# Designs tried in a protein design chat: VH-VL binders against q9y8q3. Part 34

Target 1, 263 residues: q9y8q3
Amino acid sequence: MRRIGLEALERVLYPVIPVVVTAEHQGRVGGMLAAWWMQASFTPPILAVAIAPERYTYKLVRESGVFAFNLLDFKLVDKAPFLGDVSERLLPGKIREAGLNIVRGEVLGAPLIAEASAAVELELVDVVEAGDHDVFLGEAKAVYTVDDFRGGMWSLETYRPLMYLGRTRRPGPVYRVYLTPRGWERREIEFAGGKLKPLAEKRVRLISRVEEAVKASSSREEAVDAVRRILSEEGLDPSDAEYLVEDALRRAKSYRRRGQSSS
Short names: E, the ipSAE of ESMFold2; O, the ipSAE of OpenDDE; V2, 0.75 times the mean of E and O plus 0.25 times the DockQ between their complexes.

## First folded at step 17 (VH-VL; framework fv_axatilimab)

Design F2 (at its last look DockQ between E and O 0.29; V2 from the best seeds 0.00; counts 0 for: pae E 3.5 > 2)
Fold by ESMFold2, look of step 20:
Structure F2 (fold): chain C 263 residues (1-263), chain A 123 residues (1-123), chain B 107 residues (1-107)
Amino acid sequence: as target 1 above (263 residues)
Amino acid sequence: EVTLKESGPALVKPTQTLTLTCTFSGFSLSTEGVGVGWIRQPPGKALEWLALIYWDDDKYYNPSLKNRLTISKDTSKNQVVLTMTNMDPVDTATYYCARIYYYGSDHYPFDYWGQGTMVTVSS
Amino acid sequence: DIQMTQSPSSLSASVGDRVTITCLASQGISNYLAWYQQKPGKAPKLLIYYASTLQSGVPSRFSGSGSGTDYTLTISSLQPEDFATYYCQQYYSYPFTFGGGTKVEIK
């Protein structure tokens, strides 16, 4: 074996079967495609997922304490880049924009994707800081499947798991790459084709304004108040301010480490 | 709101190293997906892309310039620096810096440019 | 490297004319094509990205079309302020490359 650079780490660890994490708070439902998840405990059944504070779903899980994992069949692969790339904060109703429907779980009332092949309702147990992400630990309270899961096993005649290999970082277009183990079909999918530029510009401007406000503030409370005003000016939900401040603080810590020697 | 400005010497001698600084405002290189690139234009000639640096310190260079280029950033100062070694009269051009960015899988061309700085290479 | 061949290199037209500028890529670029306008002594200005989408603040008389290797910038009714040189640029793969430019001169 030869040693390679750490910048390749995540690609070495793919493929992975991603889940769509869904949650709701105060009538707003959000979701995100997440690759960094695992089962963490058998008894009690605990699942883990890494979520960055910038993600809208982060707020929803923190505020509600209830979320769901949704497993998708490869027939839905064309929707995956949109779910993973676009923030609900910037485009309200993105799950419906993707052509997917929400139904409620029977035990926790968690928002589930009706078109999923399986879903798990989760109650938040703990959150563990892990650098630029937090690891959310949820106890599974219910699990749902389609008929393809019979006799305690998936039928691969009808179920094609979605397997994510990551994004290309090569020059030019950024493609999301997906496989299925049945027939080893490979899809490279780009979504949006430039149409998200106005949202992306708003995102870049928002983050810049948040960072400037955080740097100018003498306390976290002052920073949150300033960011709340920025969110109102941008036509966004002011209740997001604490999460955006936390994200800015973590990025500032990451920048300082990059810009300084550690030898 | 978004502005970029190039600074550096107007005149360099052949074989010297050119150092150009791009200072910008209205965006930050701490933001995922954001980058700054350098493009030059010899008098009366077409545009030529030189180099690009992203928020995560990924760097890209035009291979036609045979390792003469180095790009770096100072995120806290909102600055990007281009160094070009072994200058020759053929390198006489206006040098521009410009913003570029991506969002998820969606990516965009250079949308805001500096005014440019003319660099003349002569003895 | 993807070569961008732009045509014509120069044209002369009257106010109100429809002008068309073409850009040919040496391989497919999946609509990752930008058009820029550059006036003398000024920096380029982004007009169109993703082959056909207008940048904010660009007049609707500008339009872009094409796919694959063949792309077109059209000015539907030329105005005096449209005197400029126009460049296409692919941003499909590195190195990013520009067309040779089309100088539009008002008669």
Scores: ipSAE 0.408, ipTM 0.752, lowest interface PAE 3.5, mean pLDDT 87
Fold by OpenDDE, look of step 17:
Structure F2 (fold): chain C 263 residues (1-263), chain A 123 residues (1-123), chain B 107 residues (1-107)
Amino acid sequence: as target 1 above (263 residues)
Amino acid sequence: EVTLKESGPALVKPTQTLTLTCTFSGFSLSTEGVGVGWIRQPPGKALEWLALIYWDDDKYYNPSLKNRLTISKDTSKNQVVLTMTNMDPVDTATYYCARIYYYGSDHYPFDYWGQGTMVTVSS
Amino acid sequence: DIQMTQSPSSLSASVGDRVTITCLASQGISNYLAWYQQKPGKAPKLLIYYASTLQSGVPSRFSGSGSGTDYTLTISSLQPEDFATYYCQQYYSYPFTFGGGTKVEIK
């Protein structure tokens, strides 16, 4: 082995099987593709996922205390970038727009992706701050699988796990790279083909305005109030203000390359 | 509103080092996907890309000028700095900084530009 | 490096004319092609990105088309404010490269 730079750490950890984290608050369902998750406990059964405050799913999980992990078959790989990159905050109904459907879990009533190969309903038990992300710990209350899971194991003859290898590196176009063990099929995906520019612009503008507001404020409360106004002006939900302020404060405190936990 | 503005010397002597600063507003280099690039244009000639820096400090240079160029950023000040060594009269041009970014894997070109600053290299 | 060959280098046209500018890439650039308008003493202005998508605020008389290596900017009906120099640019790979420009002059 040879020593390499810490900047490569994230990429060294790939491939990973990402999960779609889904949650609902006040009738609004959202979700994100997350690569940074793990099982944290057997007894009780606890799963964990890292989510940044900027992510709309962060709000949904924090507010509701209920969320779900969804595992997707590789057949849905074309939807993965969209689920990871597009924010529900900026595109209401993202999951639906992605062509996916929501069904309710039987125990917690968590929003599950109907097309998922597996899903887990989770009750939030703790949130631990870990730098620019928080780790959400959820106790599993129910698990669901398709018939491909039999005899306590996935049949890889039918189930094609979705694995993420990360983004391609510049100087070429940046694609998200996915693969599945079956035939080692590899997909390099660029979604939208420039169509998301209005959303991208809105995001960049919003973050900038939030940062400026935070910088200009003498207190967290003042910052939140200012950001509420900004959100209103942007046609967004003012109740998101505290989360955006938190995200901005963390970036200001210690700026590092942000992990890709999706929106 | 997005704005960029170039600043630096209008006159540089041959063999000297040019230092240009791009100060921008309306966006942040702390935002994932955001970058700032430099482009120059000699009088009456075409545009030439020089360098680019992204939010994650990833840097790219025109290979024809790579050994002469250094790009850096100060995120807190919303500034990007370009240095170019061993200036020659042939480097006389208007220098622009411009914003570029991508959203996930969706890439976009330079959508906002500074007004440009004219740099003349002369003894 | 990807070379961008723009043609023509200049053209004369009248108000109301249909104007077509072509950009040829030395290799495929997968629609990562932008068009800019530049007026004298001003910075370039983005008109079209991803070969055919209009930038916000750009008049609909501007359109882009093409694929692979061949791309075209069209002004359906030239207006007085459209007299300028136009540039294509690929942002498919580094180094980013621009076409030589096309100056649209008054006939």
Scores: ipSAE 0.760, ipTM 0.890, lowest interface PAE 0.7, mean pLDDT 93
ESMFold2, look of step 17: ipSAE 0.012; ipTM 0.506
ESMFold2 (binder alone), look of step 17: mean pLDDT 94; pTM 0.959
ESMFold2 (binder alone), look of step 20: mean pLDDT 95; pTM 0.960
OpenDDE, look of step 20: ipSAE 0.283; ipTM 0.739

Design F3 (at its last look DockQ between E and O 0.37; V2 from the best seeds 0.00; counts 0 for: pae E 12.4 > 2)
Fold by OpenDDE, look of step 17:
Structure F3 (fold): chain C 263 residues (1-263), chain A 123 residues (1-123), chain B 107 residues (1-107)
Amino acid sequence: as target 1 above (263 residues)
Amino acid sequence: EVTLKESGPALVKPTQTLTLTCTFSGFSLSTEGVGVGWIRQPPGKALEWLALIYWDDDKYYNPSLKNRLTISKDTSKNQVVLTMTNMDPVDTATYYCARIYYFGSDHYPFDYWGQGTMVTVSS
Amino acid sequence: DIQMTQSPSSLSASVGDRVTITCLASQGISNYLAWYQQKPGKAPKLLIYYASTLQSGVPSRFSGSGSGTDYTLTISSLQPEDFATYYCQQYYSYPWTFGGGTKVEIK
């Protein structure tokens, strides 16, 4: 082995199997692809996932206290951009727009992806600040699987795990790389491709405006007020201001450290 | 308005290390797709790309100078720093920092530049 | 490394002239080619990116064309403010490389 830079840490950890984190608040269902998740406890059964405050799913989980992990078959890889590249904040009903359906969990009533190969209903038990992300700890209350899960193991003859290998590192278009072990099928999907591009760009612009507002403010309260105005101007929910300010502040702090990204 | 400005010593002795700072405004290096690079130009000569750093701390160097170059960023200060070791008179040039931006299929090379800072390497 | 061969190194022209500058890449760069204008004592200015897309604020008399390895910058009618040095740059792969430049001077 050879020593390499810490900036490569995230990429060294790939491939990973991402989960779709779903949650609902006040009738609005959202979700996001998350690569940074784990089982945290056997007794009780607890899962954990890292989410940045800027993500709309962050708000949904914080507000509701109920969320779910969904595992997708590779056959659904083409829907990944809708779940990862665009915020629910800017594309209401993005799960539906992706062509996916929602069903309710039997125990917590959590929104589950109907087409998922597995799903877990989670009750929020703790939130730990880890830096630019918070780690959400949820106690599993129910687990669901398709028939591909047999005798306590996935049948890889039928189930094709969705693995994420990371983004391409080159000039030009940015692609996300997905894999499945079966035949080592590879899919490169353009980041924010097609109709998602304007929405993704809007997100970037919004974040920039938020950062500028925070930087120009002398207090957190002033920043929140400024961001409320920005959100209002953009036709968005002003109540999201606190989350966006928090995200901006954390990123500003975190970027003092090497190897941290804005994601 | 996007602006960049280079700062550092105008004179460096041979074998010494050059440290240049790019301070920018009007954009954030926390924004996905944003990068800041360094380009130099000896008097009367062509442009030479030196290094590039992105928002996610991904770094690229000119291989001809790789062992001498280090690029880093401080997002909170809107600064990018370039260090170049073992300076030689041949390294005398105007040094520029410039912004790049790519998003999806769009890629904007060096759309904004600093005014440049002249660095002379001499005994 | 991808070498960018720019030609000519210099040319003399008059106001109103059509000017063409060429850039040849040592390998295909898939239109990841930019053109810059640089005036004496100033930083380069982006004119065209992705081979043919005009940067915002750049006059329409500037145009870019080409594909594969061969690219051209055209000034349809040279204006007094266009006398400068022009550079091409590939950003297809690292290391990014520039052409040698073309100085457009008054005849």
Scores: ipSAE 0.075, ipTM 0.676, lowest interface PAE 2.5, mean pLDDT 92
Fold by ESMFold2, look of step 17:
Structure F3 (fold): chain C 263 residues (1-263), chain A 123 residues (1-123), chain B 107 residues (1-107)
Amino acid sequence: as target 1 above (263 residues)
Amino acid sequence: EVTLKESGPALVKPTQTLTLTCTFSGFSLSTEGVGVGWIRQPPGKALEWLALIYWDDDKYYNPSLKNRLTISKDTSKNQVVLTMTNMDPVDTATYYCARIYYFGSDHYPFDYWGQGTMVTVSS
Amino acid sequence: DIQMTQSPSSLSASVGDRVTITCLASQGISNYLAWYQQKPGKAPKLLIYYASTLQSGVPSRFSGSGSGTDYTLTISSLQPEDFATYYCQQYYSYPWTFGGGTKVEIK
């Protein structure tokens, strides 16, 4: 075996089966495609997912305490950019814009993707800081499947698991790469293609403005006030400012620790 | 305002190693999608891309010069360094550093350039 | 490697003329094509990216068009300050490559 750079760690760990994390707060339903999840406990049944504070879904789960995991069939692969490449903050109703429907879970009322092959309702029980992400621990309160799950396992004659391989690193457009083991079908889907491209560009500009405002501030309170003004100027919810400031501060802290450990 | 400036020796002897530093301001290599590249131009000739480094330390080199080039960055100092070994008189050129960045699914070409520094390789 | 063939290598034109410069890629580059202007003693200046999108601050007399392998820079009404050498560049795949340049001289 040869040693490689840590920059490749994430790519070594792919492929994975991602989940769509869905949540609602004050009438807004959002979601994000998440690859960094795991099973954490059998009794009680606890699942975990890592979410950065900048993600809109972070706010929704933190504020509501209720969320869901949704497993997708590969037939939905063309919908993935709406779920994973853009923020609900910048595309309100992105799940419905993808042509997907929300239904409510029977136990917690969690927002579920009606077209998913499986869904799990989760009640938030703990949040654990892990560097630039928090690990959200949720107790599973209900699970739902389509008929492709029978006899205690998936029937791969009908169910096509959606797996994620990561982003392309070649020049030109960035693509997210997906596959399904049934027939070894592989798709490269342009990251935030088509009408989503301006939204992805706006997100990058927003994050840059937030970072600049945080660096220019002498206190957390000043940073939050400055970011509130930025959000208002962009037509966004000013109450998101503390989450964006926290994210920017964690990115700076993570950078400092990396530099200090290299000596 | 975004600025970049190249620094290094104006004269290098054949076989020696050239080290060039790009110092920039108005942006940071801590920003996702941001990179800095090096391009050279021999007197009266066309532009040639040399190397590129991104915020996540991912690096790309022109294959025709790959074994001679090393690129690195110091994000805290706003600097990118290019090292080129075994210099030859044909490497006499103006050397530029320039900024690039990605948005989501797409990226821009070099949008801001330094003024360039002339490097002459002669005995 | 993607070879960029730029033509003409030089041209001479009068103020007010329409000038057209072409760039041919050896394979499709999906509009990942930039145009730069370089004046003597200066660094290149980005004019157009993604084949047809005008960079901020660039005069509207500059435009880009094309697709696939064939791309064109047009100056609709040449001005005295447009004396320069123009380069195309593909940024579709590494190594990134430039055209040989087109020197535009005002008669």
Scores: ipSAE 0.000, ipTM 0.453, lowest interface PAE 12.4, mean pLDDT 87
ESMFold2 (binder alone), look of step 17: mean pLDDT 93; pTM 0.951

Design F4 (at its last look DockQ between E and O 0.06; V2 from the best seeds 0.00; counts 0 for: pae E 11.2 > 2, placed apart)
Fold by ESMFold2, look of step 17:
Structure F4 (fold): chain C 263 residues (1-263), chain A 123 residues (1-123), chain B 107 residues (1-107)
Amino acid sequence: as target 1 above (263 residues)
Amino acid sequence: EVTLKESGPALVKPTQTLTLTCTFSGFSLSTEGVGVGWIRQPPGKALEWLALIYWDDDKYYNPSLKNRLTISKDTSKNQVVLTMTNMDPVDTATYYCARIYYYDSDHYPFDYWGQGTMVTVSS
Amino acid sequence: DIQMTQSPSSLSASVGDRVTITCLASQGISNYLAWYQQKPGKAPKLLIYYASTLQSGVPSRFSGSGSGTDYTLTISSLQPEDFATYYCQQYYSYPWTFGGGTKVEIK
C-alpha cells in the first residue's frame, strides 16, 4: 500500500449508497442527497447523517426535529441533480421539479418520497459537531418498503441499488458518477447540467458574498445582520442568515488549519 | 517519470485497418481521473484529436471519424489500443498517444505525449 | 464543433523580442484552453492550461491570458530555444479541437 494525500480521502470510501434526506418546516419540504450516513445503534435503532449548516435541509431538520431517509432505485438516477446539485433555497419545490412526489409517514408525518424503494422516519435525538458538518442522530420510528423487499431481503433481480462513486476529474464539465451493481451499469450525469446550471452558479455567488461579509465583520451579530441584507437582496429568507454565517465560519477555520501546513 | 510509446506498422495499404498500441509507464489507468488519447498530425499540418479513453472505460471519438475508430484499454498491461479502418492516403500522419491526468484541484489536458509513430498509407 | 482560429500562422522574430499569439474560439470556452509547443521532429509539450496557468517546469517568460472566446499566448523575451510551432486547444466540449498552429521562425 502507498500513502496518499488526505484530499483524496472521500474518494477512497466510495462507492456508497446515498440516501435522500427529507424534512419539512412551516409547510416547506426540502431534501438533499447525502452520501455520509451510517447506522449508529440497533437498540434503539439510530441512524446518523452528516449535514453542513449551509444546506437547507439542515435548517428543516434542526427546526422540526423530524426527517426521513429515502433509498432510491437506480431507475431514478436522472433525478439526482435536483436532489444533490441545487438548493431548495434557490429552486423552490425541487423535489416536484424532479418529477417526484411527497407522501406522509404514518408515525411522525415525515415527508417521504413516494417513488422511493424504502423510507425511514426519524426523530432527531442529538446533533454532534464534526468540523464543517454536524452529525444528526435520529431514532428510527417507522420503516417502509416496496414489494422488492420480501422474505427479509431485497430481491436484487428487481431492485437496483443506486450507488455513488464521486465526481469526475477530467478536463471539461464535472460529472457525478453513479452505479448499480446489477450488471455493473454506470451513468455519468453532468453536475448541475441544463436548466440547473444558472441555479448552481447563483449558489456559488451567494456563498462567496456570504463569506466576504463574514470576513469583513467583527462579531457574529454584525455578520448575521450583513448576511440578512444579502439574503433579502437575493429574494431569500433572511432568517437563514445564522445558518449561513455558521457554515462560513466553519469553512474559514478548516482552511486556516490546512493553509498553515504548507510551504 | 511518465512515458508513453506508440507502436504499430509504418506502412499500410489503402483500405487496410491500422492498429496502434500505446504502452505507458509512470501512471496507471486504474487511477481516477486518468485517460489516454490519440492525436494525429499529417506532414506539415495541424494536430487532430482522434479518440480518448478514461480509467472508467468512458470513450470519446472525433465524430468525423467515429465510424472508423475503436479505442480500448488493458489496464493490467498499461496499454491503450486504437484501431482505424479503411485507411486512405489522406490518413498519412504521425500518430501520438498522450495522457490526461488530474487531481481534485488540478487539471491537465494532454500533459505527456509519446514520441509519435509515422504511418504512411500508399499503394 | 468549436472551431479554433489561431493567428498569425507564422511570424519571424529575433531573440529578445516580445511575441504574441492569439487564439479565437467560435464560442465561449470558459478558460478551458491549453497551449502547446512543438519543435521539429518532436512531440508537442504542454505549456499552459486553463488559459493562464503555467505547467510545471515551464519558464516564466511564457504567459497566457484571455477569457470567453479570445485567448493569447505571450513570450516576454524570446529565447533561442523558443523557435517552434505553437498550438492552442480547447477542452471545453467534444470534439476537442486544436488551432492551426503558429510557426515562430528566427529573424
Scores: ipSAE 0.000, ipTM 0.424, lowest interface PAE 11.2, mean pLDDT 87
Fold by OpenDDE, look of step 17:
Structure F4 (fold): chain C 263 residues (1-263), chain A 123 residues (1-123), chain B 107 residues (1-107)
Amino acid sequence: as target 1 above (263 residues)
Amino acid sequence: EVTLKESGPALVKPTQTLTLTCTFSGFSLSTEGVGVGWIRQPPGKALEWLALIYWDDDKYYNPSLKNRLTISKDTSKNQVVLTMTNMDPVDTATYYCARIYYYDSDHYPFDYWGQGTMVTVSS
Amino acid sequence: DIQMTQSPSSLSASVGDRVTITCLASQGISNYLAWYQQKPGKAPKLLIYYASTLQSGVPSRFSGSGSGTDYTLTISSLQPEDFATYYCQQYYSYPWTFGGGTKVEIK
């Protein structure tokens, strides 16, 4: 083996099978494609996923205490940009916009993706700060599968797992790369392609403004107030300000830490 | 408001190393997709791309100058630094830093530029 | 490397004139082409990106067209403030490269 830079760590860990994390708060359903998840316990059955405060799903899970993991068949790979590239904050009804439907779990009433090959209803039991992300721990309360799961195992004759290999590199267009074992079919999908382009741009602008506001503030409270104003100007929900400030602060802290370690 | 400003020596001797700093505001290199690049322009001549660094520390250099160039960033200070070794009078130029970013898998070219700093290489 | 050949290197025009500048890439660049305006002693200013998209705040008299290897910047009616040097740039592949520039002078 050859030692390589830590900056490549994330890419070394691919491919992974992502889950769609879904949650609802005050009637608003959202979701995101997440690669950083794991089983954390057998007894009780606990799953974990890392989510950054900037993500709208973060808010939904924190506020509701109920969320779900959804596994998608590769046949739904074209829906991935809607689920992974753009925040629900900027695209209300993202899941529906992606052409997916929501059904309610039988135990917690969690929003599940109707077209999913599997789903797990989770009750939030803990949140651990890991750095720029929090790890959400959820106890599984119900599991659902399609008929492709039989005899205690997925039938790969019918089920096509969706695997994520990462993003292509610059300078050309950046694509997200998805794979499935069957024939090693590979799909490259544009990051926030098509109608998502303006939303992606808006996100960049918003986050930049938030970062600057936080830097210019002498206190957390001042930062939150400033970001509330920004959100209002952008036609967004000012109540999201605390989450965005937290996200910005964590990123700033992370970069400071890196700078210190390299010195 | 987005702003960039170049700083460094106005005069460099041949064979010495040039160090330029770009200090910016109105955006962050912690933002996904954001990058900062360097471009130079000799007096009365065309623009030449030198280097580019992204938020994720991905770096790109002009191959014609690759062995002489090093680009780095300090996100906390909103700074990008360019070093160029073995300076020669031919490297006399105005040096600019500028912002780029990408979205929807495409790059947005240099939309904001610094004022530029003139660097003269002379004995 | 992708070479950008810009023409003409200079032109003289009067206020109100239609001005056309051409940029030819040595290979296809898939509309990853930007146009900049530079005035003496100033930094370049982005006018157009993706071959034909007008940058925010840029007057509508500026337009870009083209595909493949051939691209054009057009100023429909030259204004006094438009006398400057214009550059094309490809950002399709590294190294990013600029055209040689076109100086638009007063006739």
Scores: ipSAE 0.030, ipTM 0.572, lowest interface PAE 4.8, mean pLDDT 90
ESMFold2 (binder alone), look of step 17: mean pLDDT 92; pTM 0.945

